# Ledger of designs, part 1: VHH binders against Putative cysteine-rich repeat secretory protein 14 (CRRSP14)

All scores and structures are predictions.

Target 1, 255 residues: Putative cysteine-rich repeat secretory protein 14 (CRRSP14), of Arabidopsis thaliana (Mouse-ear cress) (q9ljw1)
Amino acid sequence: LNMNNPYLYHKCSANQGEYKLGSLYKKSLDSGIQQLSKDNEVFRGGFVYMDHTDPNGTLRVYITFQCRGDIYGSHCRSCFATARAELFKRCPRDKAAIIWYDQCFLEFSSISTGGKINYDDNICIDTARARPNAKTHTGDDSVLEFLRLFENLTNIAVTKRNNFVKDVEKPALYAAGEKRFGNKKIYVMVQCTHDLTPRACVECVNHNVRQFQDCYEDKPVGLKKGARVLGRSCNFRFERYPFVNAKTSPNYLKF
Below, numbering starts at 1 at the first letter of every chain, in headers, positions and changes, except where a header shows other numbers; Kabat numbers aren't used for antibody chains.
F, E and O stand for the ipSAE by ESMFold2-Fast, ESMFold2 and OpenDDE, each averaged over both directions (binder to target, target to binder). V2 = 0.75 x the mean of E and O + 0.25 x the DockQ between their complexes.
Where letters were taken out, [cut] stands.
The coordinates of atoms that the task and the answers printed are left out; those that the model quotes come from them. Centres of patches stay.

## First folded at step 6 (VHH; from s26 with D56E S57N Y104F D107S)

Design c2
Fold by ESMFold2, look of step 6:
Structure c2 (fold): chain B 255 residues (1-255), chain A 124 residues (1-124)
Amino acid sequence: as target 1 above (255 residues)
Amino acid sequence: QVQLQESGGGLVQAGGSLRLSCTTSGLTFSSYAFSWFRQAPGEEREFVGAISWSGENTDYADSVKGRFTISRDNAKNTFYLQMNSLKTEDTAVYYCAADLSGYFFTSSSYYDYWGQGTQVTVSS
C-alpha cells in the first residue's frame, strides 16, 4: 500500500513563549531529541513520552513522538528523522510545537502533558474542498456506516493489545479496518497517544468525531470522500481507498 | 441517581446453566455499554464479558468463551449473562457495570456504575 509520508500540518504554540538560540532551553531540547533518537525501544514500539531536563535540572522539556499504529522499525525511525529536521525549521523559537506527517508526529512542550487529553490546535483536513465541483453520493447512509465502523474500531483500540509488539499488555489504542457496502468500501483508522488511559482515549476520539462533523459530512448529501482529524492526543481518518498497511496493523478488521 | 441491580444468582450443579440479569433505573439504558465482572474470595475482579451500546461489539474472557453469552434487551432495560456448562471455578460474586460512553473496557477500574453483586456457586 502507499507508503508515502507527506507533511500534513504543524503548529507553533504561542501559549508557552519563545526561547533564544544558545539558551538552556534549546540545549535541553536538543539533548532530549538526541536521547530519543538513540532509543531503539521508541522505534520498536512506536511511542515515547519523555520528561527531560538539562544536566543542571534547570529547564524541563516534554517530548512526545508517535508513529501511526501500522508503522514500526526503520519506517518509524525515518519518519522521526524527517519530523526532527522540519520541526526546528518551521518553529524556530517556540517553546512548544507539533508537526504531523502521514506516518508520525513529533511534539515538544515546556509544560507536562503526559497522560492527559490535550484538545488544543486540533484540525480536520478533507479532500472535498480542494475540488468544489466534485460530486458526492446522495441517499447512501454513508455517514451512518462510517460512524458504526468508527465505534467498532474505537472499542477494539481500547480493549485489544498490540500483538506485533512483545510484552506490551496495554491496549494498542489503535485500530483500523474496512467495511463494504454495496460495491463500495470505506477505510477507517483511529489512534490515541499511548500515554492515555483507554477511557481517556474513548473520550478524545468521541469528542473529535462530534466536533468535526461538518468536516467529514456534506449535508444533506452524506460522507465526504475522505477526512482526517489531527490532534495532540488522538487522530482518526477515513478514505475510500486503503491508506494503512493491513498486514502490520494490529487487530485490523474487515466487515 | 443511577442504579444497577443484578438477579438470577444461586447454587447450581457443575455442567448446569444459569442466567443472570442486570436491570437499570435512572439510566438511559440504550446509550450505555454494559459489562459483567466476577470476583472470587481473595482475588481481583475479573472481566467476564461486555456488550457495546449498539449491541454490535462484544467481548469475552478466554475462560468463558463458548460457554457464556451476553445480550441486551433495550425494551426491557435489561442486560443478560447466559452461563452454560458451568464449572466450579466459575464460583464467584458477579457484578454488572455500566459505562456512559457506550464503549466497554476490560478493566474494572474504569467503571463508575456498579451493581451490588450476585453470588453464583457451582457445586461438584
Scores: ipSAE 0.280, ipTM 0.692, lowest interface PAE 4.5, mean pLDDT 85
Fold by OpenDDE, look of step 8:
Structure c2 (fold): chain B 255 residues (1-255), chain A 124 residues (1-124)
Amino acid sequence: as target 1 above (255 residues)
Amino acid sequence: QVQLQESGGGLVQAGGSLRLSCTTSGLTFSSYAFSWFRQAPGEEREFVGAISWSGENTDYADSVKGRFTISRDNAKNTFYLQMNSLKTEDTAVYYCAADLSGYFFTSSSYYDYWGQGTQVTVSS
């Protein structure tokens, strides 16, 4: 397993404006980020959605952080630290921004995002090359089988709990696995943010699978070698090689 | 250097049709999704529609669904906005856009590359 945590993408949202130096928003944002940094439970669980208020008790910023379903503890913390540092460098003074790494994403916003499916920030990354939307084809088998696989994976994600997180009975909203398609082997993963209901998770993933067909399909040949759709609310990925730690991945399945 | 250039705008009567073109250069056309936005006077720039790199997927704003169609010609490095059944409220400056990611977004804030815009005026 590659332990590297490559940068994937980021967006600075201009539509929410910018904060001024010394502003209450910045203070609240800093406070929230600092609070997250000290919260070991966040890194154990791998997720937090925070409605953070400034020191004066005014709700100012919403922060979302999530690690990949197989990433916990120190690795999750490390991803947070990296994401935090880069996000603030890349999006200085933006009230809203999001950054994706291979192992986690970090978002902050001046408006509530919790429990909402965000379709606007979705992106496709073709992992065959460094830049997104690189086109490669292998003459793979049925796209329909692929879709069925993702459907099954999604169902598992929304029904099975995460055994790595103690005392949490909620569905993991994560699943990964591997399946052979003819003479090809595909590794797959689906994940939703934990602020979503199971139903919302299913809707999110289904939407992305339908809307980002070009991300995984290479017509008329079949499936691409690998790709991922990144979103604030859900993401999925497939590769021809293992990309998650099966030992630390809840609900890892060999189909 | 990436360049996008709109053309085809003009004056048209309500109920009429117009076809806009966006010619691109400086990028691998076949690898990009492309989008159309529009901005009316005093209004914010709004998403009109987009087409994926393959052309197999399209997305449209609710206000233009069923009336507008986006297509692309990879051989010409050009994508199009066919506007049918035009309404007065469709009057705006229309912009074509592309993002470094190669995909499309509904938010204008995400886009890296913009055309200069072309005026579309729909008269009653």
Scores: ipSAE 0.000, ipTM 0.234, lowest interface PAE 14.1, mean pLDDT 89

## First folded at step 9 (VHH; from c2 with G102Y)

Design a5
Fold by ESMFold2, look of step 11:
Structure a5 (fold): chain B 255 residues (1-255), chain A 124 residues (1-124)
Amino acid sequence: as target 1 above (255 residues)
Amino acid sequence: QVQLQESGGGLVQAGGSLRLSCTTSGLTFSSYAFSWFRQAPGEEREFVGAISWSGENTDYADSVKGRFTISRDNAKNTFYLQMNSLKTEDTAVYYCAADLSYYFFTSSSYYDYWGQGTQVTVSS
């Protein structure tokens, strides 16, 4: 088990049916995954959506891979290798499947997934950790301030370039940061898949923040200690401890 | 190590036609939107036309609409600009560009990957 990049969740989709190990679908899927594994730009950029076909152009598979916005290069490649191996172990026969790790996700499908907001394959995972020597958090944090924080963070993600590259104005579709609430601090992140427009990214995050309020909004005590919403199209997370590398996070903010 | 390379530029008389090609390597071609831009001396790069990653959506600058056609061949990792009814104002260096977005933008600032350019000169 790699504690630096833990497994989070997976889904084997029964909706698209199964394939046989010797089938053309499996051969096309394996070919597409292998082609992706050799594309060094994927791991430098941290994203790919692949529409892959067999030589006759008859059967299509769709493959998506994305690393968390602070993860590049060899760390991104390592996450892909881990996700690839585990996804086929956990979903050996399904035509569609997705797996999330802390640092990336990998998906394949028999149906086109690119450019569309996925409302169906989302999950909330509430994870909380007290800081060393910290008391249990029972605070009266403002839910409205929390919602405005994520709206502001999302606006940064869709309007600001990746600040690790010069003369590139493309929005990063990723933002992370930290904010002090009283004498305690939270760490936050939002990311959309690169196949979305800036407008679709905002819509995805806003939908998931509102749809999954029960995961992170706990009454009467206030905000939970940590939570994340995983999705094919967008994800967000907050914790009471650092979880991204601030030095490699584009647009990292201290509010 | 993404590489884009244009070809097909040259000197052509007004009213004539040219076809530009852009061949790509070091990328998963089907995951990218592609665009053509052009730049006349002393001017900013101007959008010419774009094609989405799926090939189903295209857009063109008003100045070339009806005369230029963009297409893509995913099997050959190549996309094209067919230029018909050329005018002297089409004279420029033409650049192909790729973006990790699945849809295209008309601003050159959204594109990270560029070819080196190919000169098109239209004379009368």
Scores: ipSAE 0.000, ipTM 0.165, lowest interface PAE 16.5, mean pLDDT 79
Fold by OpenDDE, look of step 9:
Structure a5 (fold): chain B 255 residues (1-255), chain A 124 residues (1-124)
Amino acid sequence: as target 1 above (255 residues)
Amino acid sequence: QVQLQESGGGLVQAGGSLRLSCTTSGLTFSSYAFSWFRQAPGEEREFVGAISWSGENTDYADSVKGRFTISRDNAKNTFYLQMNSLKTEDTAVYYCAADLSYYFFTSSSYYDYWGQGTQVTVSS
């Protein structure tokens, strides 16, 4: 398993405007980020949605951070540090922004985003470095089988708890696994942000599967070699190689 | 600065017992999960056992299950590996490790901090 944490994508949202130097917003944002950086529970659990109030109690900033479902502790903390540094560098004056790494994402906003499905920031990323002429699982049946696999995985994600996190009764909203397609294996992952309900998670994933069909299907050949859809509220990924740590992944299944 | 230091290693006859200690400093002891690993000459480092942050959960490699026990003492910032019924194949350098997690992992890559190791030699 590659332990590198590559940058994937970021978006600076213009619709919420920019903050000025020395503004209360920036102060609040900095305060919230700093608070998160010192919160060990965040990195143990791998998720936080923070409604942070400025020191004067008048301005709120909403910060969301989540690690991939198999990423905890030091690795999660490291991802946060990287994401924080790059997000502020890339979006220095924006009141809202989000950045994705392979192992986590970080978002801040001037408006509440908790519990809401965000479809606006979704992107598809194809696996670019696939070897040319690699054998793929072809045919319409393979696509259908793939979709069934994702459905099953999603159901697991929204029904099974994460045993790696203390005192959480809510489903993990994460699942990963592998399945053999002929003589090849497909590795899959689905994840929602922990602020979503199980129902919202299912809705989010299903929406993305439908919307980004071109992301995973290569007509008329069948399935692509690999791809991922990134979103604020949910994401999924499939590859022909292992990309999650099965030992640290809750709800990892061999289908 | 975070430090982990193993102690209690040495030479013991097969069938004997040893107790290893790992003393920690520079970290909030109660917040960490702890593990023991070992590495024999020419072999890869392997998981021995672990204990959760709460101390309520433990896990062991199959090769040592039933013989080894891990415990922790939060008041002393120390956790232990009790090794009973030692075998010659248990001969290795034993390392203690710590990670900021609710649970523990069998993969060495998920641990923040490591001790320097202590030699355990089991003679026939």
Scores: ipSAE 0.329, ipTM 0.712, lowest interface PAE 1.4, mean pLDDT 91

## First folded at step 13 (VHH; from a5 with L27F T28D S31Y L100R)

Design r3
Fold by ESMFold2, look of step 15:
Structure r3 (fold): chain B 255 residues (1-255), chain A 124 residues (1-124)
Amino acid sequence: as target 1 above (255 residues)
Amino acid sequence: QVQLQESGGGLVQAGGSLRLSCTTSGFDFSYYAFSWFRQAPGEEREFVGAISWSGENTDYADSVKGRFTISRDNAKNTFYLQMNSLKTEDTAVYYCAADRSYYFFTSSSYYDYWGQGTQVTVSS
């Protein structure tokens, strides 16, 4: 099981403008990030959406942080610390920005984002593991089985609660698993930000998987490689190797 | 050339039933999710029901849940809306819609392919 936490991507969002060093916006943002860093429940649960204001109550900042569904505690906190440092280094003046790591993402914005699907930015990342002359295409039958696997994962993510948490009826909005296709085994994951409703999560993942076809129409990424599509409200991933910890994944499935 | 064509609309007494059909051509039906929407004059299109590409997942507007059933027949490239226990407030133009996805959307803005609509009128 590979537990490395590589940087994946970031976006500095120009459409919300910039702030000045020492501004009230920067002070409110720093205050919110600092409050998040001290909140042990965030790293126990792996998710937070903050509607935060500075101490004087004058400027609002919205912060979202989420760890991958199998990552909690010290690993989640470690990912936050890494994401925090790198996000501000890469986006030092933007009012909105996001950074994705393998194990978490961190986002801030000047506009309210809670409970809404954000369809901006769907980032296709393929696994550069193609062998020379290896086929990367899937046939019609394997494509249908692949789509059925993601439909099954999506349904589990939005119907089954986190089986590691007592007395919580909200679905996990996360599912992972594995399936054998002939002599190959693939490993899969879907996840939505935990502030979405089940219906919104389904729609987000549906959009996210559709982007996979658009991103790779002329660059086939079949069952012999891996890929992921990062969205602001959801993501999916598949690989030919394990990439989540099955023992800490809610509702891990073997199909 | 993608085409969707509704049929089965008409005038029905309250409490009656109708079955709408949407016949499709110009795409591989098996890769598409389908939805029904309806629109009364001066209003925006309202979600009625949807069915995933595999038929395993469906959803309905609360106003029709328990009375309407969406289904699909991949062999005939056709999907259906069975409407039972019709009420006067079900009066509208009904549109079928298609999107290339494995699930579905409840917002009309995500559907690229639409039928021309069929009038359903429910009289008291």
Scores: ipSAE 0.143, ipTM 0.581, lowest interface PAE 5.5, mean pLDDT 82
Fold by OpenDDE, look of step 15:
Structure r3 (fold): chain B 255 residues (1-255), chain A 124 residues (1-124)
Amino acid sequence: as target 1 above (255 residues)
Amino acid sequence: QVQLQESGGGLVQAGGSLRLSCTTSGFDFSYYAFSWFRQAPGEEREFVGAISWSGENTDYADSVKGRFTISRDNAKNTFYLQMNSLKTEDTAVYYCAADRSYYFFTSSSYYDYWGQGTQVTVSS
């Protein structure tokens, strides 16, 4: 298993405007980020949605951070540190921005995003883009099996709790697993942000499956070798190799 | 031409049961998710329940959970809403809907096709 944490994507949102150096917004944002950095529970749990009020008590900044479902503790913290540093470098004046790494994402916004499904920032990362010859030729049946697998994973994600997090009764909103397709295996993962309800999580995944068919299908030959769809509210990934730590992954299944 | 047709609605006493059917044509039934919605007079259309393309997953509104069950029969291009323990508040026009996604949505805005609706009246 490759434990590297590669950069995936970022978006600086211009629609919310920019802040000036030394502005109250920047101060509030920095304050919120600093608060998160000191909160060990965030990294133990792997998720936080923060409604942070500025030092003057008037301005709010909304910060979302989530680690991949198999990433906890020091690894999650490390991802946060990297995401924090890079996001501010890449989006130095934007009031809203999001960055994805393999193991986490970080978002801040001047408007509330909690509990809402965000489709605007979705992106497909296709393995075939990097390797055009990586297309599979497994046929249409493999696509059906793939979709069934994702359906099952989604169901597990919204019904089973995370055994690695204490005193949390709600579903993990995460599932991963592997399934043999002929002579090869497919490794899969689905995850939603913890500000979503189980129903909202299903909605999010459904939407992404619907809108990003080109991300996983290679028509007419079947499935691509691998890909991921990133979103603020949910993401999924499949590969021909293991990409999650099965030992630290809640709801990891061998199908 | 795509067609969805509801049947099985009618008048029933509280505590009774009805089974609605939605017969479809004009598309590949096997690759669609299906849902039931309902609209009472003066109210917005609301999600009742849904079934995934594979039939392995279902979801229901909290108000009908435990009382209603959705199923599908691919051989008949028909899916069903079994309604048990009916209440007066279940009175509404019930609509069936189809979505091209392999999964289903709880929001009506995502569905591609709709039936004309069937009246369900539950009397006290």
Scores: ipSAE 0.011, ipTM 0.289, lowest interface PAE 8.2, mean pLDDT 88

## First folded at step 16 (VHH; from r3 with T106Y Y110R)

Design z5
Fold by OpenDDE, look of step 16:
Structure z5 (fold): chain B 255 residues (1-255), chain A 124 residues (1-124)
Amino acid sequence: as target 1 above (255 residues)
Amino acid sequence: QVQLQESGGGLVQAGGSLRLSCTTSGFDFSYYAFSWFRQAPGEEREFVGAISWSGENTDYADSVKGRFTISRDNAKNTFYLQMNSLKTEDTAVYYCAADRSYYFFYSSSRYDYWGQGTQVTVSS
């Protein structure tokens, strides 16, 4: 398994405004990020939502960081370091921004985002190349099978705990696995941020699957070869090749 | 024209049972997830339960878990709410809802179509 961590996407949110050089906001943000960087538990668990208050107790910055469900420890930390560096380079003055890598995402905001489903920062990344002379899959149930698979993954994500994280009994909000579709395999993953409830996770994933049908379906051919939808609150991905580490993925399933 | 129609509501004594039906028309039943909501007087509409498009997954509000069961019959374009061990606090207008999604939503605002509702009254 190639453990490369490619850049995927970033968004600088203009709606929250910009901070000035030397501003209290920047100082607070830097302080929060620095604190996060020193918290080993964050990288062991792979998630944090931080409400960081400045020393004066008046200014708050909200920082969210999550690693992919199969990424822990040093790899998670490495992803954070990369995300941190690039996010500040790419969004140097924005009070709110988010960046996605293959193995993690990092967000900061001047308003609270915790526990909320973000419907605004969702994007489709289509990795499938157009099939030349693609024929209509008349009678092909590939899309339905895909939806069924994702339904099952979603259910698993919101019901099964992460056995790789100690002392956490709540659902992992992550599921990955593989299923044979005819003579081919599909590898799939679904993940929500840990600030969401199981119900919110279901809603988030369901929303993205519904909203981004064109992301995974190639009409009239059927299911695309691979794609992913990125969001602040949840993500899903499918490929024809393995893209998660099955050994470090909680409850990796072979369907 | 899309239509959802509830039936089976009425008056029942506490501890009794009712089965609500939601008969649908105007859309492909097999591709929709379905849910039941209820609204008591002076209260907000609340999630009762739902069933996924495949029927393989269901979920319920904690207040009705173990007592209520949702099922669907694709051949009849109808889905059901079996309510057992009814309580006085179950008294409400019950609404069925449909959404073109594989899984269901818990938020009422997310559903595409709604029934008119059926009154369920549980007496002590």
Scores: ipSAE 0.780, ipTM 0.905, lowest interface PAE 0.6, mean pLDDT 92
Fold by ESMFold2, look of step 16:
Structure z5 (fold): chain B 255 residues (1-255), chain A 124 residues (1-124)
Amino acid sequence: as target 1 above (255 residues)
Amino acid sequence: QVQLQESGGGLVQAGGSLRLSCTTSGFDFSYYAFSWFRQAPGEEREFVGAISWSGENTDYADSVKGRFTISRDNAKNTFYLQMNSLKTEDTAVYYCAADRSYYFFYSSSRYDYWGQGTQVTVSS
């Protein structure tokens, strides 16, 4: 299995202010992160949203962690450890911050984020910038075929349960797949955070596909070599090479 | 200039059926997802159902599932709402809405293009 897990991006929130070392906020944040790190169910399921308070109930911290939908167990735990260490190095005093790695993201906030779509912290990274050794593709691929693949994957993500985990009836909110274009293939993944309803997941993904049209299209026609949209609420990616483990992806399809 | 126009509303007895049409112009129909919303007097506009740009995916409000069916005809630039087993609670002004996306939205605030509405009245 490919264990490559590059750093992708981070944001330190300008709008939620800073905390002081030794403050109640920092203490609550650290205790919440530590509690998360000890919870084996987080890494089995690949997701947690945590509403954490100090003992007196006066100050709240919200923590979100999610692994990519094909990443579980020790690989997910390893990504968390890396993300935790780097997030505090990069955002040492911010009350809110998020960091994305290829295989997971970690977020904390002073404002409730659970079950809500975050429309503001999304970014798009194209293949040339995010992956400098990416293969060059000189032909054009149809944007319409890309969007049809996304429609199929979106439907599967919000309707099909994760068959790798018993007793979970909620849709996986993850799907990945591939589609042949002539003698080449395009590979696509879509994922929402597991605190969203299926309908909110549709809203988030649909919004981001529209919002970042300029990032993934090679105007005036065609698709770029690849791109990914990172967000707290949903993300998607396409490439001309496989990037998820099809055998551990709960809803992997060939079209 | 984008235009949506509903038709097919009217008075229908409870238990009956009605078919609404939404005829569109001013955009490439095949690139759009469509939704029906309704509004009863004194209430907010509520989601009824939607159909994706390809027609392959639909979803409905729980109150109408199993009774209402959405379809689209790209050749006629028209989409439809077939309403069966109508109830007095279905009485409302029905609006069609369009969004340029591969899927659809559930929130009415996400749609930029709307018809003027057509009255559906279900009598007991």
Scores: ipSAE 0.499, ipTM 0.812, lowest interface PAE 2.4, mean pLDDT 86

